# Ledger of designs, part 159: VHH binders against o26223

Target 1, 191 residues: o26223
Amino acid sequence: MKLLWTSQHIKVTVHIDGKVSKMDVLEAIKTRRSIRKYQDREVPEELIDKILDAAMCGPSAVDERPWHFIVVRNREMLEKIPEVHPYGAMVKDAPVAIIVCCDSSLEKIPGFWVQDCSIASQNILLAAHSLGLGAVWTGVYPLEDRVEGIRRLFSIPEHVIPFSVIPLGYPAENPGTRDLFDPDRIHLEKW

## First folded at step 9 (VHH)

Design y13 (framework vhh_7nfr_2)
Fold by ESMFold2-Fast, scan of step 9:
Structure y13 (fold): chain B 191 residues (1-191), chain A 124 residues (1-124)
Amino acid sequence: as target 1 above (191 residues)
Amino acid sequence: QVQLQESGGGLVQPGGSLRLSCAASGFTFSRYWMSWVRQAPGEGREWVSSISYSGGYTYYADSVKGRFTIARDNVKNTLYLLMDSLKSDDTAVYYCAKHIYSGFPETQDSFDIWGQGTQVTVSS
């Protein structure tokens, strides 16, 4: 049996510098930039949920999906991140940050969680960009001081490893696009 | 066996209240968005409300906003629709429906499992 009413679709729309655009996958990949300056404007919870759904759609080794996410909106907590993460200065100015974590109890094949969490992190960046937000990846693992600092700050248990901190918000900068294609890095059939 | 079973319908006077329940079995209820859809006599189906897998997000049709509340209990695998200030126009068979995909859906009409429906009649 099928519904006899017009379907309602949840729209994904990119808002950049006050304009509305729809972005295909290749355009999103090529135009995504690290954004470190954010408007003083809250990000709706619905957009964070869409981003986290996209994060969890990434492939993982033997489908282990070891990721957990901490969503941080508390201003006092965001302001403490730069104290334990030297390259996280921009986090204090973001309306929200996502901490990507690995629950080691979910790991099926040793070591691949790093790649799994990297994939989840990249999906967060692309999803944020597609929704008109700006974000930047900041590394935590494998730097011991950052891992321990973030763990203590957010009461992360020993079996869970903080992997990355991703601040995001509506962008207050437009760095433009990069031309990164380098044919010298492509080898045909052999090195 | 994958099933959705509604209950709580009946006859009520205008301005009255009803609480519909939908018992889910055979799938991991806590991972899916759930919806209520109704069909009035001689009319097509009308989407009424949806709730996220966590219960943190709810959406309502304009016709019921402010009068109906959708809720869920993930421990009991049960979906609810709390209907207040009922009007004659709310008379319909009410169906609960499971979204096809877990997580955040792109569309509100992607359902794979439907309940049998429960009749709500608002009349004096």
Scores: ipSAE 0.000, ipTM 0.311, lowest interface PAE 11.8, mean pLDDT 86
Fold by OpenDDE, second read of step 10:
Structure y13 (fold): chain B 191 residues (1-191), chain A 124 residues (1-124)
Amino acid sequence: as target 1 above (191 residues)
Amino acid sequence: QVQLQESGGGLVQPGGSLRLSCAASGFTFSRYWMSWVRQAPGEGREWVSSISYSGGYTYYADSVKGRFTIARDNVKNTLYLLMDSLKSDDTAVYYCAKHIYSGFPETQDSFDIWGQGTQVTVSS
């Protein structure tokens, strides 16, 4: 018996629990969007593990791998993050957030940790997307008020620098695709 | 035993209100999306409404939007459908259905457990 659905107007992506997307890397990169609305649905630990595994697979300066990750599922803590992050309103609505940090004691070359943590953060976004999740990169570093806010909130040691907060969840929005290719930004051999 | 049991149906006049309940047992109620589906005499099953784990997301068919409210009590393991401004066209057997997976249901295969249904009759 065929159910009559009036869902023609609701673009809802149905996610099946436990299925891993076979999205290729180019597709993931090209179709990834910042997602700021999330379903009332928990993210399995297995998916978080996969995302964190991906986060640690990026290159780092002289292989210093300075990154640490705080996985936040506590609702109270999630709700407090927007208090110290003015553009982190969506975090309170997410079932989980990952805070990417740098342990400065692991830094071998000064300053490259920003690149290292950026790569880790981007890998989190791509991995999340490939797994059927939505995420957004909310910048913490280098804004001092955000850095100190997150530091205090999570009791982060002084030698550890919070870099980004990335809320994740099953997406409750579809912002569509966009073409960001700009040939004017490509220079051949010289500027 | 996994079971859904609807109640609260009956005869009501046009413009009236009813509250349906669905008691769930045999599974962790809070871990599943839930839906209401109805079937009028001689018609196919029509999706009515769905609700997420904690009720943060609700969906309605256009035919009932603004009139019906789906809710749940995860402590009581109960699903509700508040029906206001009832019309003759709302006459049907109303079924409670458990989702297999989270998310908006796409087909009847989205459900693995059904109640026996409760009759709602709207008539002057």
Scores: ipSAE 0.005, ipTM 0.276, lowest interface PAE 10.0, mean pLDDT 89

Design y14 (framework vhh_7nfr_2)
Fold by OpenDDE, second read of step 10:
Formats: C-alpha cells, structure tokens, sequence
Structure y14 (fold): chain B 191 residues (1-191), chain A 124 residues (1-124)
C-alpha cells in the first residue's frame, strides 16, 4: 500500500541500524556527492577515526605531511562557523565538522601544502561516503576573510593555516548520481 | 515483544485540541524515526507527520502544517502528536509507526511496526 503524501520531500532510505556496507574505491569516487543536509543522528567516534586515518594516508610533497585536523562537535562552535564562512550555512546543522589545517613549520617545499591538504580533504569526503555519511568541502583558503575568521574562532596559531571546513553526518538528502565524463577535456600526446 | 500502543483519541468539537500518545516497547526507541499515519473511513492511509531520532527534524503533511506538532520523549519511549485547531476532515484512526529507515517514508514497507490505532472524531 502506497502512502499518500501531500508534501514533496526527498526520500532518504538509510539503514538505521548503522550497518556500513563497504564499497570499492571506484564506486566511492563515482557516486560521491556533496551533502548539505544531515540527519538528527550522531556520528560515532569510530567512524571519525576511520575518516581521519584515511585523511592521513594520502601522499604529500617529499612526505612533509603538513596537515592537522580539528574535530568540532560543540554545537555552539558549529553554529558560529557560518558567521565567518558565508557558504558554510550547512555546518550549523551537522553533528560534526572537520577543519583541515596546514602547519607551515612542517613544509619542506613551499606551496605544496595546498595540494597536500586538498588530497587529505578529498580523502575525508571519499571515506565519509564509503562509511555511509554525507559531507561537503567548504573552502577556506585562499580567501583571507575566511582564513582569518576560522583562525580567530578556533584560536589557530599564526603559523597554522586553516584550509577547509568539512561538515559531515548521516545524509538527509539524495541528490542522485552524475556523469561528469567529458571527452573534450582529454588530449592525446599534445594539446 | 516489539509493540506500539496509541492512546489519547476521542470525540472533540471543531477547533478543539487533542494529544495523542504512542507507547513503544521491545526496541531501542531512540534509534528509530517515528511517524503518525491516519486513515479516514473509506479512504487510504495518509501520512501525517514524522520525527527524527532526537526530534531535531520534524515533517508534516500540508493538511496539518501549523496545526499539528509531533514530539517524542526518548526517556519515556513515547511518541506524541499534539493536534490543535481540529477540523472535521481530521476524523480518522491515527496510527503510530516505526521506521525501518531514516528519512521520509513513502510506502508501508518503510515501516515494520504499527500500533492498533486510536480513533479521533471531530464533530459538532
């Protein structure tokens, strides 16, 4: 029997028992979407640990591993992030956010930290997705107002640069899948 | 044994108010979304409202928005439906239902446990 609904809402079919189905890496990459709506459900610490483990497994320039991570669960702090991040509105609705930072004192080659932290951020997104969570990459660096806002809010030292804010939680939306393959962006041997 | 039991129904005049309760037992109540569904005589089941694990998210059918409030007490293992400004069209048997999945339900298959229902009659 089909139930009658008078309002159009996106159906989210997520198992409540928290069982995580493992997906292969290609599936994770192909099916990952930015998720900006989250369930009223806490994310277990074990999942955060797995995500952070994945975040630290990416390559870095000359193995400099400049990344640091701030895990934010405090509701008041989560609610303040949108005040300094204009496109971070969804952070206030997330049960947890990870702030990816660079410790500049760990840099061995100048400038590669951006790539290093990008790889870490992407691994967070993929790991989250593979674990049944939704996340979105909200850029902080290189926008000075956002960098300074996050720095002040979390008392981040001057030599440490906030790079991204990644809210995550169990998804409360299903944006579907996309095919982003574009053969016009592929060049053989030369441009 | 997993069980849902509704209470609080009755006869009320148009414009009146009722509070329905649903007592849950036999499962971890706080780990599941819950919904209210109603069925008027001769009609199919109509979704009324849903609530998330801790109550942070609530959803309503257009027909009851602004009049009904869904709530839950996870310590008491109880689901509530506060019904204000009741209309004759609200007359139905009201069921509480346990979700299998989180999110907005669409079919009966999204629920695995139902209560027996409680009758609400709105009449002058």
Amino acid sequence: as target 1 above (191 residues)
Amino acid sequence: QVQLQESGGGLVQPGGSLRLSCAASGFTFSEYWMSWVRQAPGEGREWVSSISYSGGYTYYADSVKGRFTIARDNVKNTLYLLMDSLKSDDTAVYYCAKHIYSGFPSTQDDFDIWGQGTQVTVSS
Scores: ipSAE 0.000, ipTM 0.287, lowest interface PAE 11.3, mean pLDDT 88
Fold by ESMFold2-Fast, scan of step 9:
Structure y14 (fold): chain B 191 residues (1-191), chain A 124 residues (1-124)
Amino acid sequence: as target 1 above (191 residues)
Amino acid sequence: QVQLQESGGGLVQPGGSLRLSCAASGFTFSEYWMSWVRQAPGEGREWVSSISYSGGYTYYADSVKGRFTIARDNVKNTLYLLMDSLKSDDTAVYYCAKHIYSGFPSTQDDFDIWGQGTQVTVSS
């Protein structure tokens, strides 16, 4: 009687034509959760393209848009990420990961690339959620050992800085929505 | 009342065709992704197909790919499943379900409204 999803029997063919999500922006923001367990199922290329389109729509300091993205689907490469990123263990179980990078040659104002890449990373998480996928942001920058580990693993040139690794896939968990509103952190007129 | 009502099931011979319908009421049908889910006797529920709010995105389980077509009519608030080349393994109760989130459903928790189901029996 219980609903059981037989993931082994499910192969998805996706036909995408650029339709907008039915999910309200506030709903997407409030219900997005970090997802670390994924179904054994491929994510269609068209969904990744939509997510990256959304990532590039973020505001950036002086419109520098320094972001570059590496899309990783190769199982051997995904399995090596936890070796250089200890809190990235879930990446090896994901069907795909996106590495958000900053091309420092595109930077127009020093240091703001961190905010630019943070915005791009958050847009990836929200876009993934709005498309029925789960994702989690795993930090790379500013931890030098992780930066250099990811750089070597993916042949990233020295002028490019890996910022985050975001595994994503169809969720195999559904954590409840968090109620994080704390009015004590809101100060009216003065501290 | 928010409701999904399936129809169009029945007895059919192997290789035959059926068209299932699901009439939606009590919510803005055109704003939600919809799915078909089936349950064979003594088994758990198996996802069959999904369609986006506009009909532009469709998904199919590998077991039905190339044989089934999901469609919707947002003017009539109706979801369809066109079933061709039916096999005995397609015998199940077929449910339509409304998505909570856009995109492929990952678990049964991604649906908030379910229909009552319609029986499809493929037998010689």
Scores: ipSAE 0.000, ipTM 0.152, lowest interface PAE 13.5, mean pLDDT 83

Design y15 (framework vhh_7nfr_2)
Fold by ESMFold2-Fast, scan of step 9:
Parts: sequence; structure tokens; C-alpha cells
Structure y15 (fold): chain B 191 residues (1-191), chain A 124 residues (1-124)
Amino acid sequence: as target 1 above (191 residues)
Amino acid sequence: QVQLQESGGGLVQPGGSLRLSCAASGFTFSEYWMSWVRQAPGEGREWVSSISYSGGYTYYADSVKGRFTIARDNVKNTLYLLMDSLKSDDTAVYYCAKHIYSAFPETQDAFDIWGQGTQVTVSS
């Protein structure tokens, strides 16, 4: 690759072929950003499998693991998501989306499934980032209209609650890294 | 307070080696991607190499791949560029630069802090 900056623009004559090593955990956490613009490029099935494996490794209350996942690659179905999710417009441009669901029949402690599915959703975001993909968490639960819209669109049974819709793909934007450490939020020994 | 200071440049024969260093101060060095960028006389800036904050990812321009190695020491807050098999066309001022963005620098405004540069001259 040859990159020459001319008037703040890069003149690219070849593609990037650098060596990519493993991203450590702290690096992944600190550099993950919400990505809403994707390349027109398919995500391999093996990467989705790795992401879902990571999602299921999260801790859950009393080990109830109530999560189920719907993988959506069908373009027509992806294009219908914005109709039932107002802030899901970016989903139509993604090559794939994962819908995180809770099977309420697996719930052992009332209400903790929200925490369980939140953990699974975050693991999807971190795993995607570590694999060179971009993703964004779009909220479904607890907004009743979105829950019922997604349920109807994907034929989700009444005992299953759609929690989040996470579009993902190869990133077409780079929003940069945030410095969010705030020592004023850390209290030693007591409040 | 915030600064990047390069050192290690000089005159070297073709086929020779140099080790450039960049001392960082005034920010948490271990939390940022860093790059080396060079500028030859009468030419624009050319990206040379980048390294992630952990050192887990490194990228190189095709012109230097296999000859240069980027490295960092997060304890000493120092960035390095090890240059082997130097060619006359490697002659340039080499700059150390701190990324605003955590990944590949698409433009020069991907950097918020630049060093003063160190001159590398390769000639017989």
C-alpha cells in the first residue's frame, strides 16, 4: 500500500495488506464504537458463529441463559425493520442483523432476563469489533410498539421477547476513540 | 505539556539501519494508536506505519514492508521505528503522530498531535 496525503486527502494506489494481530480485551472495550455505515460486503458465516458463541458465554442470573438469537440476512426482511423500529434505519444497509431474544420459559428469577440479554448484546458488539466488524445496538425492549412489531415481522412466539436488533458488517466509518475515564465517579471505601 | 519528540535520525549508507524513537509526554500514551509519517523533499506526506495502543495490530506501507518494524514501550512512553535495508528513496523527515481515531488513518486529520520530525538521509 502507498498512501500519500494531498490537501488533507489520501491518494491510495494499492489496498492495505498489513499484518493484524489479536486485539486484547481492554483495547477491544476502549475502542469499540457504534457503527451505522457498512460496506456492501457479505459477512462470512464463520464470523457470525464466533460472535454468537461469544454472546452465549456471558454470565446470567442463576445460570438461566434465556437468550435466543435470530440471524437475518434476507434483504427484504432487513428493509422492513425500519417500518417497526424508527431508529433502525441503518439496518436496511447492513448485510446481516442479529435479533437478541429472551425465552421467558427459561427465566428462573423474574426480571433478570433484561440483564442477561444486555450482557449477550454487549458481547455481540465486542466480538464483532474484535473480528474487524462494526455493529450497533438498537433498542427494542421495553418499547411495546417495537417489541410487537419485531415479534410480528419475524414470527416470534408470545412467550419470547425480542430485546435488541444489532445490525453488523464491515465498517464504512471510523468515529474514533473516546476517553471516558472519570475519577469523580469512583468512591473509595464508601460514598 | 503535550508533546512528541523524535530522535535517531541521521546520515546512513544504502543498505544500512537506523532506529528512530519518539518520546511522548502529557497524555496517556498507552491508550492511543501511534503512527510514523514521512515527507521527502518537494513531496507530500506519506504514511509509513501504525501501531495499536497494545501493540497487537501493526500496519505498514508496501514500500517499507519487510524492512521496517514499528514497536512501542508503554512503560517508557516511547514509539520506535526500526529501519533495515535502507534505500535512497527512504530519505525524508520522519514524524511521530498520535491518532485521534483508533484505526487506520484515512487522512492527515486523523492525528491531533505531531512531533517536530527527524531527518533521515540515505546516500553513499
Scores: ipSAE 0.000, ipTM 0.142, lowest interface PAE 14.8, mean pLDDT 82
Fold by OpenDDE, second read of step 10:
Structure y15 (fold): chain B 191 residues (1-191), chain A 124 residues (1-124)
Amino acid sequence: as target 1 above (191 residues)
Amino acid sequence: QVQLQESGGGLVQPGGSLRLSCAASGFTFSEYWMSWVRQAPGEGREWVSSISYSGGYTYYADSVKGRFTIARDNVKNTLYLLMDSLKSDDTAVYYCAKHIYSAFPETQDAFDIWGQGTQVTVSS
């Protein structure tokens, strides 16, 4: 008997014991999905530390490493984020969120901080996934309303630019895998 | 023996309220997500609501959002469904179900234990 669900049918294969299985880098990249539903389970600090370590291992322009990270566990603050981020509704349901920021005073070359913080954000997603967590990248920059909203909410200095908000937790959904390979996007030697 | 037993069903008028209970035994109740599923006459089973381990996360079908509230008491090993503003379309047998995994269910296979169900009839 098939159950009728009003929500999107997501195959859920999340095990309660959350044993972190090691996955290789290609597996992590290929199987990673945006996760917006989370278990009622806290994320250990050890896992956050590993994720942040990974976030800081990416390359940056001339090694400027402009990134800063705000780790948010306070429920009240998590619940306020959706108020300033229209597509951040899932943040209120997450046990923790990481806000990736750029300290502009650390920039050596103007403008490359966007790439630097993007790499850091992606590493957060991949590390989270490899550790058995689910996460989603919610964009803040370059939308001024979101940037200012997050800035005010967390009292971020003017020279520091909030870039992304990444809620994460043990996944309560399984969107499945996607094949995104498109040979039409590959050009040999010339366009 | 692992068991779920529903209670609290009955006949109610449209706009009325009911409180369903599900007593759990034979397993560590607090270690599992729980759900309510209903089946109207001649129809398939419809998911109604789910609740996480401690109740920190709750989910509802669109058809019951704003009217129904799922809750749990892990000390009493009891699942609840508060049903307000009941409609004729809410008439069904209501089942409580134990999750196998700590995740939002998509199919019947997400549950390993079911109650016998309790009849809810909404009629003028």
Scores: ipSAE 0.000, ipTM 0.275, lowest interface PAE 11.6, mean pLDDT 88

Design y16 (framework vhh_7nfr_2)
Fold by ESMFold2-Fast, scan of step 9:
Structure y16 (fold): chain B 191 residues (1-191), chain A 124 residues (1-124)
Amino acid sequence: as target 1 above (191 residues)
Amino acid sequence: QVQLQESGGGLVQPGGSLRLSCAASGFTFSEYWMSWVRQAPGEGREWVSSISYSGGYTYYADSVKGRFTIARDNVKNTLYLLMDSLKSDDTAVYYCAKHIYSLFPETQDAFDIWGQGTQVTVSS
């Protein structure tokens, strides 16, 4: 497909090494899927920077913004993640992973950092999807063995809590989309 | 003065080769992603290729992949497009463009600086 920029074009379609990107915000939310198989292809640093910029744009309790991010491209380090995270096997096959962390020294209200880091993690997934990449959220917190394993592996300080590990890359699978709308979960005016 | 100036276009027979150049001035060239965009007669602008600020990452439209190579020289502040196995469908005005914020040029608004263009005609 071609990307044609004229006044006639309402939507623009871009081919990135055969991958098509064309979606609005609601489409991005509805079509994002967990991707665990990646092409043997590097992800540009500029895309990672844009994803992390999006991650930091999420709402945060009392604007505490406790996030810190570790970007991992080192193959040996990526290959060690499954040793401390049993369901992180796909991470070793990804060209890059982002570790979402909480700096507890930045926390202004107890406990809300979990929500802050969850929002940042989801923004990473959505931003990656919108840029033609695939990603998956692998859980770290609140599983103590995974938290400690990731901390030791990446030399994370004691006041910083690793929250999630998100491998990402150009997708090598297309699971399709899900229709998850369930009206039985919507209550009008009262329970 | 901030500007981009293309050169290297011309008439070539099908199967031929051309090398386009784009001289950049007035900004820190090495800090920006750069693209080539073309416009064929009677058509809109078509994205062709993009290159990262370091030159380490390159992207190509499906129509040119395997035939074109984008490159840059950050010492000379110059962007290149090496065009091999040219086809009549490659006939277009080729523009050099500087990225603002996006690697993926979803719209022409992804670029803040455009060159004047250089004509490439592939005909026998």
Scores: ipSAE 0.000, ipTM 0.132, lowest interface PAE 15.4, mean pLDDT 82
Fold by OpenDDE, second read of step 10:
Structure y16 (fold): chain B 191 residues (1-191), chain A 124 residues (1-124)
Amino acid sequence: as target 1 above (191 residues)
Amino acid sequence: QVQLQESGGGLVQPGGSLRLSCAASGFTFSEYWMSWVRQAPGEGREWVSSISYSGGYTYYADSVKGRFTIARDNVKNTLYLLMDSLKSDDTAVYYCAKHIYSLFPETQDAFDIWGQGTQVTVSS
């Protein structure tokens, strides 16, 4: 890919000196992008804690909160994830990944755990972005090969379902912003 | 004073090898990504290669992949470019550049400090 030097001013949120600039929620949502390239820089535990805190703040069906999180920093394990996840190649390059799981024993209403874990996963992405990190949602569920691959790799019990793998790191790319607004997707009162 | 100074350029035959060096001063070298950028006569600047803080991540333009190797010595505050299997098309002034921030360079705005450049000429 010929990196054409285009004069386009990419507004890079420069995190100077580890001071996380306060990003408002709308800004976080609108400017968030999937990041698949990461710096040769470790992510502080404090940031992971904040991200996980955010992950647990989302709503869940009847407050069932079925989510569990596996934080993976081990290089060998990170390198193995792409072997069972065909679209998880970037995980091997990340300093850390979070695996979002559902404990089915905590489920109160069948099937809503997918929504619950999706909300948790999205909160991870938004929190990461607001903290100056890049992340990407790599889907595991409902693909059986990926679910079983991750399960075996991390010795996850049968009643626990791996849902997503989210690599995180300081971003080494800036894909820019997108305008995704589509008025054709908005219907007033009726379809 | 912040400074980058390239060296190691010269005349070489096709298929030959060169090693470029860039001496950095006036800033904490290990805290920044570094890149090589080249400019051929009559052409624009072309990104060549980038390297992360400790060298854990390296990136190359397709035109130099498999032939060039970027490296750094953070103790010596020096950036290197090992150029093997040189071609006539590699003829250019080679610049080392300091990243403003630790992102993969997509634009010229990624760099705030440039060296003076070193001439590499590949000719039979």
Scores: ipSAE 0.005, ipTM 0.283, lowest interface PAE 11.0, mean pLDDT 88

Design y17 (framework vhh_7nfr_2)
Fold by ESMFold2-Fast, scan of step 9:
Structure y17 (fold): chain B 191 residues (1-191), chain A 124 residues (1-124)
Amino acid sequence: as target 1 above (191 residues)
Amino acid sequence: QVQLQESGGGLVQPGGSLRLSCAASGFTFSEYWMSWVRQAPGEGREWVSSISYSGGYTYYADSVKGRFTIARDNVKNTLYLLMDSLKSDDTAVYYCAKHIYSVFPETQDAFDIWGQGTQVTVSS
């Protein structure tokens, strides 16, 4: 790929400081917890950019990468999400939410977009945790009422499927870690 | 003062190698994606390579893939471009550039800080 640029004006943004985690990858995976209570504090734009960059680095079936993301910071819009998502009450209290979507026109193999968008959603959760933020995955697909509610609220086209809503913020709760390793679920060489 | 200063350019024969360096100061280098961009005489700026803030992800233009390697040292606040198997078409001024956001640079406006550039000339 040869990339040549046309002239455009640079939009200068004020630099906002943020704290970054020093966790290694395994610790990030093992200590990430669903966070549903957030501080009354804005998440810097630069941290959201880092999270979305990580989201797009996930593996994708036949490299279709069908994901699109909507970043929601508008308080009025965040307050409307619980109206169309019954278990999304915490979203109204978050400073920001990311809606993970699938553009079906980018789909190369039917049905694998669910795995693709799940991978992107998990990367958002891990990246947020590594940056000192808390997040939770709230399910949209395959619940048709939630899919249609979110689509209407955010003017999402019919060929695009909203998959998950992930509120993010600085955590206002600290759930303990879990020891989930179960050797009885591991089979060697055969069932 | 925020600065990017390139070095390591020069004259080299086709098939030769060069190592470019970019010293960064005045910002938290380890928190930003960095790129190398080049400009040949009479041409527009051409993106060459990008590296993530941790160094875990690297991207290359098709014209340099397999020949160039981008690297960074976050302790020394230095970006590198290791250029192997140089061709006459690699002749250009090479610029170090800081990303505004951790996204792929679709336009030159994706960068807020640029270095002064270092000249690379590949000639027999």
Scores: ipSAE 0.000, ipTM 0.161, lowest interface PAE 13.9, mean pLDDT 82
Fold by OpenDDE, second read of step 10:
Structure y17 (fold): chain B 191 residues (1-191), chain A 124 residues (1-124)
Amino acid sequence: as target 1 above (191 residues)
Amino acid sequence: QVQLQESGGGLVQPGGSLRLSCAASGFTFSEYWMSWVRQAPGEGREWVSSISYSGGYTYYADSVKGRFTIARDNVKNTLYLLMDSLKSDDTAVYYCAKHIYSVFPETQDAFDIWGQGTQVTVSS
């Protein structure tokens, strides 16, 4: 008997409590969605460690690995992030957020740090999803107001550039799947 | 024995208020999401509201938003539904249900324990 839910059809991806479902990489990529609603449930440190491990496994320009990560669990700090990030409202509701930063002193080739930190951020999202968590990429760089806001809030040194804020938690929504394949974006041999 | 028992139902006039209670026993109450589901005569079961483990997150059907408040006391092992501004359309048997999973259910299979229900009648 289908319960008549008047609210948004949340397709329940049954994440069984405590069992990390093994998700293959293609499945993770295809089924990942931005999650902005989270359960009243803490994220175990073990899962964060796995996510951060994944974040550091991506390639970087000439292996410069310029990334740093700030793990934020403090409720007061989480609640302050939306004050400096207009599209980060969901951060206050998350049990944890990861701030991805670049240490410019580690940069070997100018400008590639953006790609490096993007790869790290995407790996965080995919790893989170594969572990039964929901996450969303909230962009900080290159918007100066957001960069400076996050910098001040977390006392980030001048040579370190905040890049993204990624709230994480057990998902309290299921946006469903999307088919984003567009053959018009594929060109063979020439434009 | 695992059990849910609803109470607090009754007859009320339109615009009135009721407070439902659900007493839980036989399981660790604080480890599960809880929901209220109602069934009007001749109709199917309708989800009303859900609450997370500690009550940090609450959810409501559109039909009851702004009027109903779900709450829980994990020390007393009790689920509550505060119903204000009651309407005739709120007339139903109200059930409390225990979640199997900590996610929003799509089907009745998302619940493994149900109460017997309590009758709420809104009539002038």
Scores: ipSAE 0.006, ipTM 0.287, lowest interface PAE 10.4, mean pLDDT 88

